VH-VL binders against COP9 signalosome complex subunit 3 (csn3). Designs and how they scored, part 11

Target 1, 171 residues: COP9 signalosome complex subunit 3 (csn3), of Dictyostelium discoideum (Social amoeba) (q54e53r186to356)
Amino acid sequence: AFKKYKKAIEAFKFVITAPASALSAITVEAYKKYLIVYLIQFGSVQHFPKCTPAVVQRNIKSHCKPYTEFVQSFSNGNINDIMNKASSGAEFFQKDSNWGLVKLSIKSTYRRNIKKLTQTFMTLSINDIAEKVSLPKAKAEQFVLKMIEEGEIFATINQKDGMVTFDECFE
Key: E = the ipSAE of ESMFold2; O = the ipSAE of OpenDDE; V2 = 0.75 times the mean of E and O plus 0.25 times the DockQ between their complexes.

## First folded at step 6 (VH-VL; framework fv_ustekinumab)

Design k2 (at its last look DockQ between E and O 0.73; V2 from the best seeds 0.65)
Fold by ESMFold2, look of step 6:
Structure k2 (fold): chain C 171 residues (1-171), chain A 120 residues (1-120), chain B 107 residues (1-107)
Amino acid sequence: as target 1 above (171 residues)
Amino acid sequence: EVQLVQSGAEVKKPGESLKISCKGSGYSFTDYWLGWVRQMPGKGLDWIGIIYPGDSDTRYSPSFQGQVTMSVDKSITTAYLQWNSLKASDTAMYYCAREDFFDYGYFDYWGQGTLVTVSS
Amino acid sequence: DIQMTQSPSSLSASVGDRVTITCRASQGISNYLAWYQQKPEKAPKSLIYAASSLQSGVPSRFSGSGSGTDFTLTISSLQPEDFATYYCQQYNSYPLTFGQGTKLEIK
């Protein structure tokens, strides 16, 4: 897993778990971002950090409903459901200036799914990868190339026949 | 409301340079690929390429590679298409178009077009 | 490059007619096909994506079908505002490519 959002997650946890007698707007904002950023970083859903005050747990869901529904759609694993939840919540995410984070969370799911393929197969065509992750061929190739450039996966692409060979990496 | 507003029509001579613009508003400019499409008079649509304003990543059609340059200024949410030396064959309508949110590759919003006329 | 071939190149029809336009890809493109409408001196307008999904705000008289290499756009009851040129576009592979267009004219 990438560690690029780790510091942000710890900052959000600090705000969310601070002692409180009432739900604050800054806590609501931190929780919205926490849900999405945690999903990007770890690929899983965790609604409340340990030691979240009872007043927060009791009251925050009514303020964050589009967010909790969106991140819950990732637990089912169906990309169509994820896309539908993103679209149905679009107005709320845009008003909060979090639409960009929503897009990153969807992109991170494609990256994780492609990485799983490198752990299962030794060789796949770009067409096979695209079909397995539900992307157009051009976009699947873009993901694979970027993931190789960033060191997330180790592979070679034969441009003539579109075959991708996955290599092992030792650090 | 999503809008793509393009710069006005241009009349140029062969050999001159030109930079046309496309200003996006009503959406997060850096979250969408933006494409350029050419339509020669009375003809169909030709894909020129796409650019991602977030990091200026580009993809050009092979037939336009080296013939034109795409760029962005994200501080004013504006994309550009530029020629260093125009040819008469560059006479066409040029559209900018926004890719869908999910980056699949179809265009959901289009600018009004910029007519470029290159003649002596 | 994936070549997109539309048929017919032009078509005359009357208001109320059912109209079908076809688009053939030179290689399989799954369902990664879009349809656009362009009226004279106007920008294209998105109608259909994923071969069969209507864009928001597009009337239900428009429908799309097909997969692989053969695709159709159907207008079930032609309206006066539907006289335009229609383009298909594949988005499976770069470069993105369009059909040559089908001009739908008043009979």
Scores: ipSAE 0.667, ipTM 0.857, lowest interface PAE 1.5, mean pLDDT 90
Fold by OpenDDE, look of step 6:
Structure k2 (fold): chain C 171 residues (1-171), chain A 120 residues (1-120), chain B 107 residues (1-107)
Amino acid sequence: as target 1 above (171 residues)
Amino acid sequence: EVQLVQSGAEVKKPGESLKISCKGSGYSFTDYWLGWVRQMPGKGLDWIGIIYPGDSDTRYSPSFQGQVTMSVDKSITTAYLQWNSLKASDTAMYYCAREDFFDYGYFDYWGQGTLVTVSS
Amino acid sequence: DIQMTQSPSSLSASVGDRVTITCRASQGISNYLAWYQQKPEKAPKSLIYAASSLQSGVPSRFSGSGSGTDFTLTISSLQPEDFATYYCQQYNSYPLTFGQGTKLEIK
């Protein structure tokens, strides 16, 4: 999944950093997608690519308010804040055909938060994981199992007591 | 508008196979889990399982594991529930329902249901 | 499995009445509790999610409360269209489980 969006990000950067004397609709749309895809890929906030024209930087924010607010909500990794901004901006994301990307960014946040736990703890119960990442126990378990299956984390789950043992920290 | 439209009522005999369908529309079909719920005549709701159309990942209730099979055809945004050999006890209304994206496990939209009658 | 027990199984009320239905989980489910309404020969309708959040389009006379093991659905002023069977459902743990239902009938 890590390599999946790299090409897309570079394509958006190309559009956003193209020489411009005025802000274009294409640049605005590219920036919207860039923000979300960047979050999916890196889990961090990136407002402008290097070498973004000044005219774009000055004017693009007024056209992307729902997106900038959504991106900003990722600062602390709090899924509730993210969900709130996703919900409040839903009509805009859907209108721009970016709702799918928004959902993917949210899913990636859950996975990233689970992965962070593997770096801090040696063992956790599914209940504890669920609580820490704000998921139902069932869904937390699904995420963990999927992440193990995909090799994103190395862990074993004891089905009897719901204890998860992290075999090693995976970056 | 989000809609789940299920196939029509079925009348079958014990031992016969059956595949009922649930077509989703008005939303991105592959991005939402779909659940199946059984309701026997005059009884409550029983969760059968859920399936993710994006990759066909499934979760079954232990009570229904091995008894039914969930599947999807993404090309026509349709989910299926099938039996290889029906029993009289399979007589029930079967609902498909979409799982809400923000509240996993909560079903926000429901199909109209498919009545399955199995009798000799 | 988590058992969901609703109380009462049935009740009779009049239009305008305040009605409360309770749902108890056999173990803690946080706020992962939903309420559904089902009318005869109709599919269930989503009412409440996350224990207290109202589904879009649902009248404000419906409200949900509770956390952990004890939950309540309240109809502040019963309307004619509210006579139906109500189900709670936990979605904290698999298998997902429903209460046995509460049939709300007209007195």
Scores: ipSAE 0.592, ipTM 0.855, lowest interface PAE 0.9, mean pLDDT 94
ESMFold2 (binder alone), look of step 6: mean pLDDT 94; pTM 0.953

## First folded at step 10 (VH-VL; framework fv_ustekinumab)

Design q2 (at its last look DockQ between E and O 0.85; V2 from the best seeds 0.78)
Fold by ESMFold2, look of step 10:
Structure q2 (fold): chain C 171 residues (1-171), chain A 120 residues (1-120), chain B 107 residues (1-107)
Amino acid sequence: as target 1 above (171 residues)
Amino acid sequence: EVQLVQSGAEVKKPGESLKISCKGSGYSFTDYWLGWVRQMPGKGLDWIGIIYPGDSDTYYSPSFQGQVTMSVDKSITTAYLQWNSLKASDTAMYYCARLDFFDYGYFDYWGQGTLVTVSS
Amino acid sequence: DIQMTQSPSSLSASVGDRVTITCRASQGISNYLAWYQQKPEKAPKSLIYAASSLQSGVPSRFSGSGSGTDFTLTISSLQPEDFATYYCQQYNSYPLTFGQGTKLEIK
């Protein structure tokens, strides 16, 4: 998971932790992306990288409020709260050209929730998966199929009845 | 401001080919599924399919599989619906419409429609 | 395929009336239902998603309810501009399917 965005996160960390006497626009933009990309990569929130200058920590909140509220919504795992925070911040995310990253972070949460089901159950129907992760049946199936194709989960789908059997991973 | 602008009306004969377009603007074109919906004269709405401009994934209604082709040119933020051989029964209004941001499956913005008339 | 059946096919009502339109799915679709308004010779307009959530910019006189197989669209106080055909659409399963429509005519 961390291999996909490792370079980007390290680049954002270097910008955010650079010595500073004042908050710059470059630092604000790096922090916005850092928050979301870190969430995509790790599924958790890290508000400030280690060694973030005090002037940055003190002054950046007022420039990034939609972002910090959005990433904070993931801490309790409530999909409805996540979607509400995405929607309330939509104008800000779109103006910053970060709307695509917001969508990816939401998709990554569905993938994590589905993967958790594969660790708990031996079989589930697509309907069961959809209900448990709060998605339409068609979309739950799309996630499962893509996750199998990408090697994120190991499963077989019976096309006739929609039953999904989870296989053991030996890697 | 989200806009979906479709190409103009077409009058064709059976057997001819046709490609109609839908240009999206005012939003991140590659982050939303885009769908096509048919409305025959005086009738209701039929889902044709959806395409994801980001990777060109498609889902067709079984009624339209093999009858039309959806495609995208993301460099000009334009989607296409294409027939290789039109039939008189293809006479209809064709709408493009954007799926909701969360990809659930409802359409939040619609194009103005392209009237396609196929007659001898 | 999930068939969506609307009732009635058409109705007439006066300005100020409370109007209800029903939509029935041939199998359970949870709350994955949308409502659209289409005025003559115009594109459809989204009104409601998730059975009951109002799309932004839609007047509050519109409301939706239901879950499972039975859904309603309600207009609490009919206005002259509400003359249109209304469609429900399920999005639980592919193919996405629409009801046949309900034409609302102002008396």
Scores: ipSAE 0.722, ipTM 0.876, lowest interface PAE 0.9, mean pLDDT 90
Fold by OpenDDE, look of step 10:
Structure q2 (fold): chain C 171 residues (1-171), chain A 120 residues (1-120), chain B 107 residues (1-107)
Amino acid sequence: as target 1 above (171 residues)
Amino acid sequence: EVQLVQSGAEVKKPGESLKISCKGSGYSFTDYWLGWVRQMPGKGLDWIGIIYPGDSDTYYSPSFQGQVTMSVDKSITTAYLQWNSLKASDTAMYYCARLDFFDYGYFDYWGQGTLVTVSS
Amino acid sequence: DIQMTQSPSSLSASVGDRVTITCRASQGISNYLAWYQQKPEKAPKSLIYAASSLQSGVPSRFSGSGSGTDFTLTISSLQPEDFATYYCQQYNSYPLTFGQGTKLEIK
């Protein structure tokens, strides 16, 4: 799930780093998507690609404030902060047709948090996982199942008692 | 403005097939889960299931698993609920509803409902 | 499945009254509880989510509280337009389940 957006990132970088004498609307839209997709792919904040024209760097931030604030909220890994910035910028994200990407970036955060649990614990109940990552039990279970299916984590779920056992092998 | 508009009332006989629709507008159709809820005459609300229009992922209530089928047509931002063989007990109002802002599991917007009457 | 039980099933009140409706879950659902209002021949309307968060556009006279298994919907001062049936719904676990409803009638 975390390795699906490399091609998209390269495409956005191509647009953002194109020689320019002025900031274009296309560059702004590409940068918005670049910020979010980069988070999805790498789980870290990236402000500008290398070789971004100076004129773009100087002017693009004023057009992307909700996005830069949202991306910055990932620095601490606090899901509540992320959710707050997502909510506050929701109108802009939706207007730009980027709400789906925003949701995916948030989803990736939950996945990362779940994965961290597998590195700390040998066994947890789905209820415990849900509580630790601040999700409804049903959603936590969906994440765990999907992550197992995709090979992102190695675990088995006992459906009778909801206990999840994490295997020692990690990729 | 977010809107869910459902198809009109249906009158059917037992054994007939039926497919009702719910059209979403005013939002990105593929970015929100849609659910279906049944309300039998004079009764409460029963969750049928949810579907994600983006990839057609589905979750059914065990009570409705195998009894109905949820589907979507993204090109026209429309969700469907269908029966292959109706029963008299299927008589009810059926609502489509959008799942909440962050897909937690409650419904923030509702369709106006489709009344389905099944009688001999 | 998680059973949601509302109390009372019905009640009569007058305009201006303080009204309280209770919802109890058969097991812990944290704060993953929503409240809906349904008027006759109309679709349900979202009132409260996350047990205590007011849905956009809903009057401030509506409030929700509770966590775990016991939840409460309160209308501080009943208005004529508030006479309806109210439902709670948990979304902690699948299947999603609703309370049986509370019909609020005019006295």
Scores: ipSAE 0.779, ipTM 0.898, lowest interface PAE 0.6, mean pLDDT 94
ESMFold2 (binder alone), look of step 10: mean pLDDT 93; pTM 0.945

Design q3 (at its last look DockQ between E and O 0.85; V2 from the best seeds 0.79)
Fold by OpenDDE, look of step 10:
Structure q3 (fold): chain C 171 residues (1-171), chain A 120 residues (1-120), chain B 107 residues (1-107)
Amino acid sequence: as target 1 above (171 residues)
Amino acid sequence: EVQLVQSGAEVKKPGESLKISCKGSGYSFTDYWLGWVRQMPGKGLDWIGIIYPGDSDTYYSPSFQGQVTMSVDKSITTAYLQWNSLKASDTAMYYCARLDFFDYGYFDYWGQGTLVTVSS
Amino acid sequence: DIQMTQSPSSLSASVGDRVTITCRASQGISSYLAWYQQKPEKAPKSLIYAASSLQSGVPSRFSGSGSGTDFTLTISSLQPEDFATYYCQQYNDYPLTFGQGTKLEIK
């Protein structure tokens, strides 16, 4: 799930780093998507690709404030901060048809947090997982199941008591 | 403005098929889950299920699993609830509703409802 | 399934009264509890989510509290337009379940 967006990132980088004498609308839109997709792919903040024209670097931030603030909220890994910035910028994300990507970036954060649990604990209940990652139980279970299915984590779920056992093998 | 507009009232006989609709507007239709809720006459609210228009992923209440089918047509931002064979006990008001901002599971916007009456 | 039980099933009050409605879950649901208002022949309206967060556009006289299994909806000063049926709903686990409703009538 975390390695699906490499091609998209390269495409956006191509647009953003194209020689330019002025900032274009296409470059702005590409940068917005680049910021979010980069988060989805790598789980880290990236402001500008290498070789971004100076004129773009100087002028693009004023057009992307909700996005830069949202991306910056990931630096601390606090889900509440992320959610707050997502909410505050929701109108802009939706107007740009990027709300789906925003949700995916948030989803990726939950997945990363769940994965971290597998490295710390041998066994947890679904309830405990849900509490630790700040999700409803049903949602936490959906995440765990999907992550197991996709091979992102190695775990087994006892459906009778809701206990999740994490295997020692990690990729 | 977010709006959910449902199809008109239906009067049917037992054994007939039915498909009611819910059209979403004022938001990105494929980025929010939609749910269906039943309210029998003079009774409370019963969750039927939810569907994600983006990929048609679904979750049904066990009580309604196999009894109804949820679907969507993204091209016209419309969700559907259908029965293959209606029963008298299906008589109720049916609401479509959008799930919350982050898809947690509560409903922030509701349709006006579709009254379904099934009688011999 | 998680059963949601509201108390009372019905109550009468006057304009200006403080009204409290309780919702109890059969098991812990953290703070994943919503409140709805439904007027006759109308669709439900969202009031509260996350047990205590006020939905946009909802008057501040409405408030929610609680966590775990016991939750409360409070109307600080009842207005004429507040007479309706109120429902709680948990969204911690599937299936999503509603309380049986509380009908608030004018005294």
Scores: ipSAE 0.766, ipTM 0.892, lowest interface PAE 0.6, mean pLDDT 94
Fold by ESMFold2, look of step 10:
Formats: structure tokens, sequence, C-alpha cells
Structure q3 (fold): chain C 171 residues (1-171), chain A 120 residues (1-120), chain B 107 residues (1-107)
């Protein structure tokens, strides 16, 4: 899964950093996907890959404004800002066929926020997790169960009291 | 732009099978959960369940578990609700509806409904 | 399961009136509540999500409030097109559940 995104990122970097005398449509499209996929993979923003040509750097941001604003909203970690920027750019993301990537980036943020809780707390109820990550209880439970199944977190859920105990990460 | 177009009204007898459809257009079909809601004549709304076209993951209301089957065909952006053996009590209007983009659980767009009448 | 109880079941009002419909959850649902409007023979229409957030294209005379277990839909000045049945829906936990409806009729 993580290897898939890393390979895609390297391919986008190759296109973006190729020698250029003018900004191409292929480069613009690669940059749009690079911004979001990098965010999914690493949870942070790298606006320009190393060795990006000057002509690309000076011209590309005006073509990608909804994307740069969206990924910038992750800098403060406020999920409400992220959702607002997704919504304000929705028509552009949909026209580019990147709406699914936007959704994946938001899901990745919830997963990262839940994972941070395993580093801070020894136990939390499902309801506590839901409140801390701003999700309905049903959705928070679904994330936790999926993350346990996929080995992203190590936890046990006590059916009787709904308490989640976070176990030590071995890998 | 976003449309959910449902199949036409059905008149059936008890014991017959039925599969009704909901075709989504104007949006990325696999990026949204799709739900089914029943409305009995003169009554309120009952949630049947939701299905995610991307992986066919489902959640059924306990009231409908084992009573109906939800499915999707991603290639034609169509969801289905299916009965193997209809009962007179299945007479109702059936809506498909799209969940919000963020998967919280409310419905932002609704189909026009499919009236199913089951009578002897 | 979370039961949603609306009050009143039906309500008569005149154009221009302020109308209030309440919805009570059998247990806490935070602010995960939506309101829908349904006219006869038509599909429901989303009005409000997150208890108080107005859906795009919905007139500002509609407003929602509440959290926890007690929620309110308010129509500040009733218009002829507002005569319909109104439903609340919780989405905190599965199964998703609706209130029984409030029928708003012209006096």
Amino acid sequence: as target 1 above (171 residues)
Amino acid sequence: EVQLVQSGAEVKKPGESLKISCKGSGYSFTDYWLGWVRQMPGKGLDWIGIIYPGDSDTYYSPSFQGQVTMSVDKSITTAYLQWNSLKASDTAMYYCARLDFFDYGYFDYWGQGTLVTVSS
Amino acid sequence: DIQMTQSPSSLSASVGDRVTITCRASQGISSYLAWYQQKPEKAPKSLIYAASSLQSGVPSRFSGSGSGTDFTLTISSLQPEDFATYYCQQYNDYPLTFGQGTKLEIK
C-alpha cells in the first residue's frame, strides 16, 4: 500500500522535474496529483520536488490554486479547515477526476489522528475517540476496526464497556 | 448535475422476486456511499442500509437484514435492491439516496423513488 | 437503536407564522442530526445537517439548533411552499434512524 504511493510519487516527481522551457499540461496534471498523493503518503506538504525547473516553479501555482490551498489547509491540522477547502475546490477536483484522491487524503488524516491517540493514551472509549477526531461514533468505530485489521494500530476492544486499549507497536 | 434515476413502478404478487435499480450520474459513483430508504404508504422513512460501490461493503438496518439484498454494478454506475420473495408488507415507495461526501451519514441527493405494490 | 421522537406529530399554521418542530433522541447523538422536507408524492429534500448547518440552496428562514438529545427546526416566516412533512434523522450510530415525521398543514 505505502510502496504503491511512493512509486507514484517518484513518477510524478520525474515529470515535474524534467527539463522544460515552458509549462506543459502534463506537468500541471502531474503536479496536481503529486500534491495530494504526497499528502496521503506522508501527512505533510512538499510544494516543489528538488530540482524543479524555474519555469515550472514560477508558473504552475496559478494553474493549481485549489490544490495548493487544499494541501496548505493541512498545515495547522484543523479538520474543519481541510473540509472547507475540499468543498470550496470541489468543482475543480471533480473536473480533473481527482475527487477520489481528495477523499483519500481526508480519510488518511482521520487515520493519522487516530494513530496519534495510540501514542498519547493507553485506553479510550470508542465515544472518546469519536469526539477527539470529530467523527460520528459509527464511523470512528469503523476506522478503528479497519486499522486493527490492517495492522496500522494494535488495540483490543472490550465489548462490555466499549473501551479500546492501545497495545505497544512492535513494528 | 447529480442525478439518481430509479427504475419504474412495479406491481407484483406475493412470492415473486424483484430487483429495482438506481443509476447514479453526474458524480464519481465509487466515491460515495449509496443508501436505500423505505416509505410505507402514509408512513415515515425507514433506513434499509448503505452500500459502498468501491468495495461493495454494506451495512443493513436490523429490520431489513436477510429481507433484501443490496448490490452494485460499478461498470454502469447502478445500485440494486432485491427481494427473492415479496410479501404484501413490502408494498412501499423505495428511495435510493447518496450519503454526504465525508461519510458522516446524512443524505444529500435522493432518487425519485420506485413504487412497489405487492397484492394478491 | 437510537429512537427519534418528533413533536408535534402534526401542526397547523398560517403563512407568515413562526413554526418550531422538535426532535428528541433517546440517547446522546452530539450534533449528528439532519432535517428533511418531504412534499406529497415527492422525494425528501435535505434542509439541515450537523444540527444547524443549512444545506446549499435552502432559504435562510430555515434554521436548526440543539445538541445531545434535544433539537429544533425553526421556520421564521412560513411561506406557502413550506407546507410539507418534516423528518429528523440521527447519524451518530447505526442503524440510521428517522423521526416519525411532523406534518405541517395550512390552517
Scores: ipSAE 0.763, ipTM 0.890, lowest interface PAE 0.6, mean pLDDT 90
ESMFold2 (binder alone), look of step 10: mean pLDDT 93; pTM 0.945

Design q4 (at its last look DockQ between E and O 0.80; V2 from the best seeds 0.78)
Fold by ESMFold2, look of step 10:
Structure q4 (fold): chain C 171 residues (1-171), chain A 120 residues (1-120), chain B 107 residues (1-107)
Amino acid sequence: as target 1 above (171 residues)
Amino acid sequence: EVQLVQSGAEVKKPGESLKISCKGSGYSFTDYWLGWVRQMPGKGLDWIGIIYPGDSDTYYSPSFQGQVTMSVDKSITTAYLQWNSLKASDTAMYYCARLDFFDYGYFDYWGQGTLVTVSS
Amino acid sequence: DIQMTQSPSSLSASVGDRVTITCRASQGIRSYLAWYQQKPEKAPKSLIYAASSLQSGVPSRFSGSGSGTDFTLTISSLQPEDFATYYCQQYNSYPLTFGQGTKLEIK
């Protein structure tokens, strides 16, 4: 699934960086998706690809304000700010048919935060994980189980005490 | 505007099957968990379970596991709650309700309810 | 399973009264607590999530507080449309569970 988003990002970059004398609707649509998909793929913000025309850089942000504010909220890692910006832009994201991408970007942030815990701790309870990533216990467990099943993390869960032990995968 | 419209009241005998529906509109149906909640006459609220139309995930309350089946037809934005063999104790109001967008676990919109009456 | 116990089970009050309803969880749920209002023969309506956050469109006379195991719903000045049954619900753990309800009646 790694290459799923990288090909899409390169396609959006081609549209955004194409030589232009004026801002087009197609460029605006590509930029909206680029911002969110880049965030899903890399967990970071890149506002403009290299070689973006000056006319695009000058004019595009006023057309994409909910999107730029939303992706910028990820820079500080504050989940409350992320949720507030998602909610503030909800009508725009829904009208653009991008609401599903917004939800996917939020889910990807929880997955990245959980994965970081596997790099710091050898064991944690489900309660500890939930507290550290600001999720209900039930949802934290769901993320951990799905991430194990998909091979994103290597761990076992002791169902009797709720302890999660992080294992290594041999290459 | 978000709407959850449920199928009409049902009167059934013990042992009969039943499938009730909940049609969602005014929102991205596949991006939200949808839940079912039972209210027996004069009683409080019991969580039945939640289903995610966007993938195949379901979670049932243990007291309802194996008693009912939740399903979704996302092509018509409709969720279902189904019994293969009704009991008199299944007499209740059944609500569908949408979980919050962030999947925390509270319900932000509710259907009008479907009254199911099971008597001999 | 996390049991949710509301107090009182019923109460009578007059328009303009300040009303307080409590909800206790059998184990800690942090702030993952919601409140619902249900009028007779109507579906529940979401009032509060995250223990203290007002749902959009809910009047500011409603407020919630608490964390851990003890939670409170307060109506600062009761209005005629507030006579209803109120339920708390925890969403920290599955199964999701509701309190038994508090029926608020006109005096």
Scores: ipSAE 0.777, ipTM 0.897, lowest interface PAE 0.7, mean pLDDT 90
Fold by OpenDDE, look of step 10:
Structure q4 (fold): chain C 171 residues (1-171), chain A 120 residues (1-120), chain B 107 residues (1-107)
Amino acid sequence: as target 1 above (171 residues)
Amino acid sequence: EVQLVQSGAEVKKPGESLKISCKGSGYSFTDYWLGWVRQMPGKGLDWIGIIYPGDSDTYYSPSFQGQVTMSVDKSITTAYLQWNSLKASDTAMYYCARLDFFDYGYFDYWGQGTLVTVSS
Amino acid sequence: DIQMTQSPSSLSASVGDRVTITCRASQGIRSYLAWYQQKPEKAPKSLIYAASSLQSGVPSRFSGSGSGTDFTLTISSLQPEDFATYYCQQYNSYPLTFGQGTKLEIK
């Protein structure tokens, strides 16, 4: 969890778990956002909040196929699969004005992967980091710098040779 | 349909200030990086910088750092490139362009360009 | 900075010809290379990204190949509308940099 989306998640849960005799459009939209925001916050897939009405559980999947497929792709941990599902559902996400959230979830995955490197290596070049997480060097550097700035990782970058030294490992 | 529409041609004198615009439509303006590219007369393409309309994060080419300023107005889905003091050497066509689908760094859609002429 | 060098700077060809344009990077850029087409007094148009991926709507006669430092744009059978200037661009490292361009003229 690199960003805090707790309030949003709780708001979505409130909508999704509200007593209902039928599935509403508002519930569907809330669930779409819930899936992505939960993923951003916790790095895992959560399909339904506790106490979700049965009628919602039975009917909501048919309205959220691109979203359920997208979030399911994170279970494999393969960035290419994630990107493929994001691309495949792009028009749908964009129509729902959720493309930004989709991008954030992908961004969080890259950050998570970079953070994992700090647990394995003491030193890596920006180039090596970029290759390991499947990013352009420039983008990898942007991520590392931002993560350092935000205190997500403790590292020092040598600007001359692009070597990154990880100062501390995170659990 | 994704469109980037730029402001009209400009004729200025050295020392004058200028702000040109690029309006995006047909997509979520705040979810894609926008870039600016310079093309001097009869020359190739020069990357100026990129800006993220969502939070106004920016990256400039070292060659243009401090020479121009990128900005956006999200309310009207418009990006800007401005000079505080133009030089004759600023004479060029200026393109705005949207960064690719996943923000890697190539441009998938381009504006029609704004011609800037600076002469005494 | 990464310098992108295109070859040739200009070439003449006829309709139906197979045309090849080369782009060389001063440093390794893996597959982070794009190709653009620009016609006179028009904005550039995206053709290829990721070295070999065809942009949506671009004719299949266009293809890209290469990785690392050497890249190639190929037009399998030149059409009248293909006469233009072509640019490569790397996006592995900042600053983003373009090749100097290759002007494809009618013979």
Scores: ipSAE 0.761, ipTM 0.893, lowest interface PAE 0.6, mean pLDDT 94
ESMFold2 (binder alone), look of step 10: mean pLDDT 93; pTM 0.947

